# VHH binders against Methionine synthase reductase (mtrr-1), part 22

Target 1, 246 residues: Methionine synthase reductase (mtrr-1), of Caenorhabditis elegans (q17574r271to516)
Amino acid sequence: TKPFEVLVVSAEFVTDPFSKKIKTKRMITVDFGDHAAELQYEPGDAIYFCVPNPALEVNFILKRCGVLDIADQQCELSINPKTEKINAQIPGHVHKITTLRHMFTTCLDIRRAPGRPLIRVLAESTSDPNEKRRLLELCSAQGMKDFTDFVRTPGLSLADMLFAFPNVKPPVDRLIELLPRLIPRPYSMSSYENRKARLIYSEMEFPATDGRRHSRKGLATDWLNSLRIGDKVQVLGKEPARFRLP
Short names: E, the ipSAE of ESMFold2; O, the ipSAE of OpenDDE; V2, 0.75 times the mean of E and O plus 0.25 times the DockQ between their complexes.

## First folded at step 10 (VHH)

Design m6 (framework vhh_ozoralizumab_d1; at its last look DockQ between E and O 0.03; V2 from the best seeds 0.00; counts 0 for: pae E 19.2 > 2, unsure alone 62.8 < 65, grease 29.8 > 24.2, SAP .814 > .668, placed apart)
Fold by OpenDDE, look of step 10:
Structure m6 (fold): chain B 246 residues (1-246), chain A 125 residues (1-125)
Amino acid sequence: as target 1 above (246 residues)
Amino acid sequence: EVQLVESGGGLVQPGGSLRLSCAASGFTFSDYAMYWVRQAPGKGLEWVSEISWSGGRTKYPDSVKGRFTISRDNAKNTLYLQMNSLRPEDTAVYYCAAPSDEYLWQYLFGEYDYRGQGTLVTVSS
């Protein structure tokens, strides 16, 4: 099952966007068009938006990996022939023939806080002994508290980590192996009628903190906020686990 | 609903072997790196093993390196941990772990969200 292309037909604030006292909420309406016939929505159902990663972050990560110059070259993913794993397969969230840019933009979640395994990879990918030491601490059993306090709780992204550790140059293949799937973001429909789905969302913000130099909005928030009337977006009508991402 | 069910634990003598299994359901198993963690009595969680989504790469802490082998069968949605040369210090409840998408992107980003009930491994003479 493939995502559906839908049309944004309205996007508006439902609260005062300038108010500091109330959380900003927006309402977006999408038209399913001919795809509506394939969808049987019930009250309370959610629309799943295929939210891409920010281009700037993708570029940043690819650059740090040293592969930005080949980011748009078509490549074919293959299983290491030396693997001893039975039934090894390429996950459904990645295309066999793709580009690095596409993969990091639409397939891999670069906004999740890196897990301890990924942090370990980062530790192995730095020439700076101090960086290595700190990263190893974070991914160690002894460093569980530090990991929780400084990485997990504040929700540092991969980009945040790379900023914090400027000498880390992670191998792109390891990132592809360890980064989780970029999952479509569900939003409950406030209404579905006449082939149009309406949803209301609240903005999610992440303030600047230790390890995150700048405040940012959530991945979906930023993306949804960028939507304009006339935009075409990809959506899933069912659980993301059952679908292939674009 | 995401579910992880560990099995294979038991009592074993030092030097013995056990093979743990983790049956995963409720999510696309092949999309995620999977982990084994353990918790010994009175201690915190300890990372035991990591395997990439494809199974192509594995990692181990020094404490178990050379003795433990993680593997997975994506077709069966099953994670395995072969434990050889077991030691008393390996005594712990072993958990299969996977990150939760919803949990991660909504609030706590990166926590091991889903754990089964675990399987107890006791290494004793």
Scores: ipSAE 0.013, ipTM 0.217, lowest interface PAE 9.2, mean pLDDT 85
Fold by ESMFold2, look of step 10:
Structure m6 (fold): chain B 246 residues (1-246), chain A 125 residues (1-125)
Amino acid sequence: as target 1 above (246 residues)
Amino acid sequence: EVQLVESGGGLVQPGGSLRLSCAASGFTFSDYAMYWVRQAPGKGLEWVSEISWSGGRTKYPDSVKGRFTISRDNAKNTLYLQMNSLRPEDTAVYYCAAPSDEYLWQYLFGEYDYRGQGTLVTVSS
């Protein structure tokens, strides 16, 4: 399905006088407008929010890559012709005109803890020998425990790693290749009437672990908490990926 | 690289139950929605269920709603299908399936359009 825009019409804290967990839940109401006629939702169905990455983190990463000054220039994304895709059914020559800011804001997951291949790129991208040594250690076999304890479990983002290693200036093309896709976040509707969907969410809406899910949950819940009446948000009416028969 | 291995099929009487499992490897299982599909003898593939990445949302066609339950254990990279009140028309090879997507970035970063070898469920006698 194609993303569409809905309007935030309320955002409230939920207080229950019989609960010990005061302020553990938020309630957001969004107005589907004309899109309500195109979609048949039931209470309990999920809305998939297209949650943008925070502008400050995007700007920080793009500045560190040395490309902030061209972040809003249009560029062409192409499939690397030297790599064959054995499971792809899409034609090999696809282009998309976009900007670096759009890619890092909407398309790439900058909050998921970097894998060791990305850490190796960071090691290759610093002039500081102490930073290089430590980053190479984290992506090595001998550093498996430190990688788990320092990076994966705490859920450090790319921005956190760049902050910790201030002389790292990664090539933006390598980040585009290695960062995961930013996927829409599902939230269940508690009610749906008169074209409006009500959602109640809390820290328990999705399971969290130290690291990866904590980072993703933190992005979505922080973004939802920031919404105000009148804000427009992008949603999907169906799952983020299509089922395909091989 | 990507591997999906179904198990748990077998012969069962009408009204019986089976639990299918799918072991996943070669991709970040916990980031993707997963599906069960089935193929009855001489028929095409039929969608049976889907589950969101977290397990918080599930969907079923009317033909199995109330009888089948999809679940996942992201710590074990395993997808499950609990099948209750089985009927002869549920006889099929059951496959778990990984998602594909139509966006260029997913194509570059991990497009999945796989099913496993399948596990046979026979409901008869």
Scores: ipSAE 0.000, ipTM 0.113, lowest interface PAE 19.2, mean pLDDT 72
ESMFold2 (binder alone), look of step 10: mean pLDDT 79; pTM 0.799

## First folded at step 12 (VHH; framework vhh_ozoralizumab_d1)

Design y1 (from m4 with S30D; at its last look DockQ between E and O 0.52; V2 from the best seeds 0.00; counts 0 for: pae E 13.8 > 2)
Fold by OpenDDE, look of step 12:
Structure y1 (fold): chain B 246 residues (1-246), chain A 126 residues (1-126)
Amino acid sequence: as target 1 above (246 residues)
Amino acid sequence: EVQLVESGGGLVQPGGSLRLSCAASGFTFDDYAMYWVRQAPGKGLEWVSEISWSGGRTKYPDSVKGRFTISRDNAKNTLYLQMNSLRPEDTAVYYCAAHSDEYLWQYLFSGEYDYRGQGTLVTVSS
């Protein structure tokens, strides 16, 4: 299924955003317009927002890869003929002709905790022997506990890792290869009436940890919080089993 | 060369048990989440089980939960699937699959995996 565009018609706090005693909740209303006919609403259904990665974070990653200057140049993706992957194909969420910026903004999940293969790539991409040692430890069998405690449990992002290891300069092609697919985020509809869906969401926050310098909000939370009346956003009405990003 | 070789399939009566094995080679086995998927005759691929790289986390669909158990031995580069209380609807070719992303189980049945074996046939029939 392909995403379709909806219009944000309201965005407001339903709780006191300054209260420390209650969890902050926001309510967003989106108008499906002509796409309303495509939405077969049932109570309890969710809509899936196509949430982009933050521009600043994308720029940061691209800069660390040394490719920020060419981030907007069109490139054509091709499958490595030497790949041993079965049925190797360009994923539906990635256009064959694209830009690095587009890929990292809309196709690749840069917020998911890196797996051990990616950690190994990071280890191989640093000139600092201490960083290399630590990263190799994290992606080793012996370092399982450290990996779990330092990377997985706190949910460190790629950016978090790059912050924590400032001398790492990963190759962009390996990142593209190993980063997971950016998946639309589901939000339950509190109501659907007159082509409008109302959604109430709680803010998600990740605290500062040893591997994350500063607390941050969830990817979707930050994005939703940034939405204003009149904004047009891409959504899916059903679970994105086989969705393609525009 | 990457290889995933499934074994242990066969004919079994309803209520019976089988243990499948998957021998992996040609890649760093313990860097990958491993999966069992199956394809019944005339049907598409179905996700059957997931195990994290360390073996610390497992997941099953409701269709096999409580009956199937996935496990792995990273020292032997081997994945296992213990299947108990087998049913005729469990008849399928079972594939071992690998993916570096541990959270893509919902997409594996759509073909989004890095590596997959040739499969082993499991037939449950009286």
Scores: ipSAE 0.040, ipTM 0.315, lowest interface PAE 4.8, mean pLDDT 86
Fold by ESMFold2, look of step 12:
Structure y1 (fold): chain B 246 residues (1-246), chain A 126 residues (1-126)
Amino acid sequence: as target 1 above (246 residues)
Amino acid sequence: EVQLVESGGGLVQPGGSLRLSCAASGFTFDDYAMYWVRQAPGKGLEWVSEISWSGGRTKYPDSVKGRFTISRDNAKNTLYLQMNSLRPEDTAVYYCAAHSDEYLWQYLFSGEYDYRGQGTLVTVSS
């Protein structure tokens, strides 16, 4: 389906933001404008937000790859014809002729915890023997518990891993190959009336841990919280039922 | 050569049980999250189950929760799906699939997998 633009018309707290006992909940209202006439929504339908990755994290990753200075140059992607992947194709909304900034901002998921194949690439991309040893350990069978405890459970992102392993300089083409597609984030409408949709969401926070240097909120929550009245955002319309949350 | 080979499908009456297997080769099996997906006649792919690379986390949609159990044996490079209390609506070709990313919400866009098998047919009818 094709993304379209909607307008933010309100953003407010639903629960008391000062209560430490209750997760903070916020509500936004978006106006579908002229797009509303061609859409049919019912209660419980989801709106899928095209949430961009944060610019600072994108810049950090591209700088570590040594490609920040060319991030806005047009480039052409190609697929290794010898790959055996059933879905060996350009990821998500990535066009074959695009920019690195566009790919890492809108097309690739940089917040999801790296899988072990990506960690293996990180291990291959450092000359520091301590970093290499630790990264190889995390992607080994013997390191299964450590991987779960220190990467998966804390929800470390690629940027968090690169911060923790400062000598890792990954090849950008391997990141493009291995990073997942940045997928629109579904939020159920609490109401839909007069071409406007209201959505309630909870703030997620990832507290500081041994592997994570700072508390942070989830990608979609951080972005939603940054929205102001008058902002324009990209959404997907109603998807087939198989995309609805279970 | 990467291969995912499903087996164990067949004809079963409503209320019956089947166990599907998926033998994996040509890649490091325990680096991948594994999935069962199905395609009913004339329909698109539907996610059925997910299991983490270690086997420590499993997820199911409401349509099969409590009836289907996914498991894996990393020593044998084999994925399983135990299907109980089968219904005619479970009739489909069942595929095993692999992806290096096992983040939970990714199943919302089923069909984007690194590897997928050829499938095994399960028919539930009288």
Scores: ipSAE 0.000, ipTM 0.245, lowest interface PAE 13.8, mean pLDDT 75
ESMFold2 (binder alone), look of step 12: mean pLDDT 81; pTM 0.818

Design y2 (from m4 with S30D R57S F109T; at its last look DockQ between E and O 0.51; V2 from the best seeds 0.00; counts 0 for: pae E 13.6 > 2)
Fold by OpenDDE, look of step 12:
Structure y2 (fold): chain B 246 residues (1-246), chain A 126 residues (1-126)
Amino acid sequence: as target 1 above (246 residues)
Amino acid sequence: EVQLVESGGGLVQPGGSLRLSCAASGFTFDDYAMYWVRQAPGKGLEWVSEISWSGGSTKYPDSVKGRFTISRDNAKNTLYLQMNSLRPEDTAVYYCAAHSDEYLWQYLTSGEYDYRGQGTLVTVSS
């Protein structure tokens, strides 16, 4: 199903945001408007927000790839005729004619911890022999523990990795190939009344680690926190076939 | 050339067991999460099991949980599916599939795997 637009009609803290003892919670209310008729609400249902990647982080990645200057130029996506992947099609959510900025902002998950294939690409994309060695260790069978402890468990993002390895300059086409799809984020509706859904969410934060110099908030948390009354956002209803709750 | 070749399928009685194997070649096997998926006659592709690249994490749908066990031998580039307590509703063509990313079992559609084998038929019938 195609995302539809809803209107933010309220956004507020339900707990003291300055309290260190109480987990910060926010409440957002969205108006479905004309789309309300399409929503078959059941208690416990969730809506899925289409959360974009942060502009600053996207710029950072594109800059490291050496393509920031052409990020807004229209490009045409094509499938490598030599690909052996069975999914040799442009995803429905990605237009054949697009921009690098658009792809990295709305289509690719740059916050997910890089897998070993991507780490291998990073290893091949550095001029620093020490960086290369370390990255190869992380994506090796022998480095499984290090990979788990350093990358996966702390949930390092692509940006985190690029910060940790400053000489890595990955090719943008390989990133596009290997980065996972940016998936809408589910949030349970606390209530649904008069075409309005109320959502309560807790903030998610990732602390500083050896691979992450600074703490950051979750992608969805940061984005939701930035929402204001009057904002229009893209959402999906329950998609059992595509989006299943554990 | 990437190849995934399933084997071990066959006819089994209800309550019986089968062990499927999938031999992988042409790609770095231990870089990929592996999946078993199945397609019953007249039905769509159904996710059956997921295993992480290291084998440290496995996931199952409720339909097979407790009965099926996914495992892998990265040294042999082989994926396995132990199927116990088989039921008639388990009758399907079983495919092994690969994806470079992990923990996507709930998001992947039938066409979103990177690689997939030709399948092996499992028939559960009295």
Scores: ipSAE 0.037, ipTM 0.392, lowest interface PAE 2.9, mean pLDDT 87
Fold by ESMFold2, look of step 12:
Structure y2 (fold): chain B 246 residues (1-246), chain A 126 residues (1-126)
Amino acid sequence: as target 1 above (246 residues)
Amino acid sequence: EVQLVESGGGLVQPGGSLRLSCAASGFTFDDYAMYWVRQAPGKGLEWVSEISWSGGSTKYPDSVKGRFTISRDNAKNTLYLQMNSLRPEDTAVYYCAAHSDEYLWQYLTSGEYDYRGQGTLVTVSS
């Protein structure tokens, strides 16, 4: 179904955030309000959060594509009439008329490691011969071990790849075509009463590695940590697991 | 023209085995993760297997783990599913699918594939 908004009514640390004795845990309570009458949630059911991508990463990608200056202009998405994809639809849950910022913030997954077709587009999008050679190696059969060791295992995102290859300027339409759909993130409710759902979560952190300059927390964890009382957040209903086909 | 053509479906008794094949053409097969998905009568699509583009990683849901084996032959552009110890609840149309995103199974909510075949029917009944 369609996302709906719920209200954050509490957000606090459950454990001492500065203690090394126990892993940091946080608790968030959201109020379903009038939507609760349409739902039959029980403790242990999952809430699926529609988590936005970080603005800094979105801006970095759009700037590298040369389109940051038009990111907030309305545009129309078109399906390439020569495509043979069975699900050649507008990516994510987005209208054909939208903005680039909205699309990269809420509809496209920019955190998953790029597949080899996307890396090939990056190779085609640089005039630096050393960058092109390296990116083509990562796409090759002979480069399979390097791709695994330096891209997949470290979990490099598109932004990480663009940072490592500073002269790559990919066409934005190819990114829209090749980036996966941003999928809602599930969190189990620890309790649900009086239209309010409570959840507790531990921080998930990705440490710095050879392919990532700084440690970072997971997308959903960073976003949940930023929520304050009064914030409105988008969630999906109880049946998000069905395939969506034309 | 992109094509994924499944074959090997049919009628089989409970406890039997069946091997599905999927012939791929019109795209660079070894750039894609490959999937088997199925649709039982009156139900939605269910993911049943993933294999990485190289064949080095395979994933299965608990409902088929230990009974089904996915494999690929990148030299022949062919995907396989070996199904053993078949049960009546395995009755479905089985589809071969491709996607460049090798982490699709991790989210369990995505039904978006770049390419999908027309399917082959597997019926498990006495």
Scores: ipSAE 0.000, ipTM 0.237, lowest interface PAE 13.6, mean pLDDT 75
ESMFold2 (binder alone), look of step 12: mean pLDDT 80; pTM 0.813

Design y3 (from m4 with R57S Y107A F109Q; at its last fold request DockQ between E and O 0.05; V2 from the best seeds 0.00; counts 0 for: pae E 18.4 > 2, placed apart)
Fold by ESMFold2, look of step 12:
Structure y3 (fold): chain B 246 residues (1-246), chain A 126 residues (1-126)
Amino acid sequence: as target 1 above (246 residues)
Amino acid sequence: EVQLVESGGGLVQPGGSLRLSCAASGFTFSDYAMYWVRQAPGKGLEWVSEISWSGGSTKYPDSVKGRFTISRDNAKNTLYLQMNSLRPEDTAVYYCAAHSDEYLWQALQSGEYDYRGQGTLVTVSS
C-alpha cells in the first residue's frame, strides 16, 4: 500500500502540561479529506504515521560518517530481497533514485538500540584503542551484562553511541546495510467522524542517564507535538506487513 | 554475499522425527540471534523457534514446545532444529533466519529478519 497525505486541523493539550500528578495528554485531529471514502475506520482503530527521524540526529550521523556534504546528492536505492534492507550498492529488484538525507530521514530507523553487528562495525570504525576495546567488549560474551544494562535497557540510539564514542567514524554503506527499516507508527483513534480522526496520546520521555546528555521524548511523540494546524502528514491506512514472503 | 542454506527436509510419517540444518556464510554468525520460521501451504509465516547468539537462551511457541529443539554450533556456522513427534499440521516449508537485534523484541513482533534462507520442505503424512 501507499502512504497518503492528511491535514492537521487541530492540536491541543487535553490535560495540564505542568501537572506532575498525571502524564501530559495531547490531542490532534487530522482530516482525511477525499481519502475518507476509501477507508472504513472505527474508534479504536489505528492510524499509522510515517514519522521522520529528527533532522539534528540525521545530520549528526551523516557528519560523523563524513558524508554530510553530499547528503543531498542523488544515489541509487535498492531493497535486498534476502534481508528486506535498503541497500544503495545493490541493483536488486527495485531501482529508485534517492539521497542519503532522504534515506536516513524517512527510510532507516536510527532510534532502535544498536544490535551486536552494528556495535562491531562501530568497533571496526575507530582508531582509538580504548574505544575499540570497549565496543568489542559490549558485543562479546563477557560483556553481555554491560550491553543489557548500559545499551539495551536504557534504549540508547545510534546517535547516543556515536556521542559516547567520539572517534568512531562509521562507513555509511555499513549503516545502510545494518540499520532497520523505519516503520510507520500506530496511534489509536479516539473518534472518527465526518472524515476527521481524533487522536489522544500521552507524551513519553526518556530520562537522562549516564549515556545520555538530556532527557528525550519518543520519536513519534516529539514529531506529533511539533504538528500545527495546516500541516500535511503522511499516513498508512492499514497495518504494515510483518514478514516478506519468498 | 550472505547465504543461509537449509537442508534435512523430507517426507516423514506422523510421530516421526527430522533434523533440519542451516549453513550460514557471508556474515559473522555468532553475532546474530537465529530463528526457524515456517509457512504451511496457503498460510502465512509462523515463528517456530529462537536461539540467542551464544546459544544460552531458546524460545518456542506453544504449538511446538516440548517437541522441537533449536541449537547452534558457532564454530561451524550452523543452526539446527530437531523436530520430534511430528504431526500433519507441522507440514510446511521451514526457513532459517537471522536478526541483529537479539534483545529488541519489537523486531520479532514485526516479523522482520535481517537474513532469511530459501527454505526446506517438510511433509508429515502417512
Scores: ipSAE 0.000, ipTM 0.393, lowest interface PAE 11.6, mean pLDDT 76
Fold by OpenDDE, look of step 12:
Structure y3 (fold): chain B 246 residues (1-246), chain A 126 residues (1-126)
Amino acid sequence: as target 1 above (246 residues)
Amino acid sequence: EVQLVESGGGLVQPGGSLRLSCAASGFTFSDYAMYWVRQAPGKGLEWVSEISWSGGSTKYPDSVKGRFTISRDNAKNTLYLQMNSLRPEDTAVYYCAAHSDEYLWQALQSGEYDYRGQGTLVTVSS
């Protein structure tokens, strides 16, 4: 299914945002407008928000790749005819003509913990022998515990990894190849009335760890928190076939 | 060039056994979780086995649990599937597939894999 645009008509805290005793919850109301007919609402249904990556983080990654200066240049996406990846398709929502910035902002999941293939690329992209060794360890059987404890469990992002290994300069084409697709985020609708859906969400926060120097909020949390009345956002009413969530 | 080449398929009687192999090349085999999937005539793709990159974890659907065993040899870039107590309903083309170990849930849920072989036919018939 193709995303459609809805209008944010309310965004409020439903709990005391300054309370340390209770989790902060926010309520967002979106108006489906003319798209209401496309939404076959059933109690318990979720709406899927197309959440973009943070601009600062995208810039950081692009800078490390050495391509920030050309990030906004139009490029034509083509599938490598030699690719052996199955389902190698340009996502329907992605134009053939795009930019690096757009791809990293809307198409690639830069917040998901890097897999071993990507970590290996990082290892190969550093001039620092200590960094290389450490990254290779994280890819090795011997380093499985370290990988789990350092990368997987805390959920380090690509940016976290790049920060932790400052001499790594990954090739942007390999990142594009190996990064997973950025998938819409589901939120249960608390109510649906008069073409308006109410959503209540709790804030998610990731604490500082050895691999993450600073605490951060979840991708969707930050984005949702940034929404204001009048904003237009892209949503899916049904789970996209390509994006199944656990 | 990435290649996954399945072998070991054939005709077997009910209750019989087969061992499938998958030879992988063109990518870092040990960085990927590996899967066996099958497609019976007129049916969709069905996941039948999963093994983590290290081989430390395996998963099976109820349909094959206790009968099938997935294993891998990372030094040989080879994936195996031991199939015991075969049933007529196991008749299908069996495919070897690869996915990043970090995204196992996605592979299982969506049926999407990074790489997949051409398959080998297993026919269980009296």
Scores: ipSAE 0.406, ipTM 0.744, lowest interface PAE 1.3, mean pLDDT 88
ESMFold2 (binder alone), look of step 12: mean pLDDT 80; pTM 0.806
ESMFold2, fold request of step 17: ipSAE 0.000, 0.000, 0.000; ipTM 0.110, 0.298, 0.281
ESMFold2 (binder alone), fold request of step 17: mean pLDDT 80, 80, 80; pTM 0.803, 0.809, 0.811
OpenDDE, fold request of step 17: ipSAE 0.366, 0.352, 0.319; ipTM 0.731, 0.727, 0.703

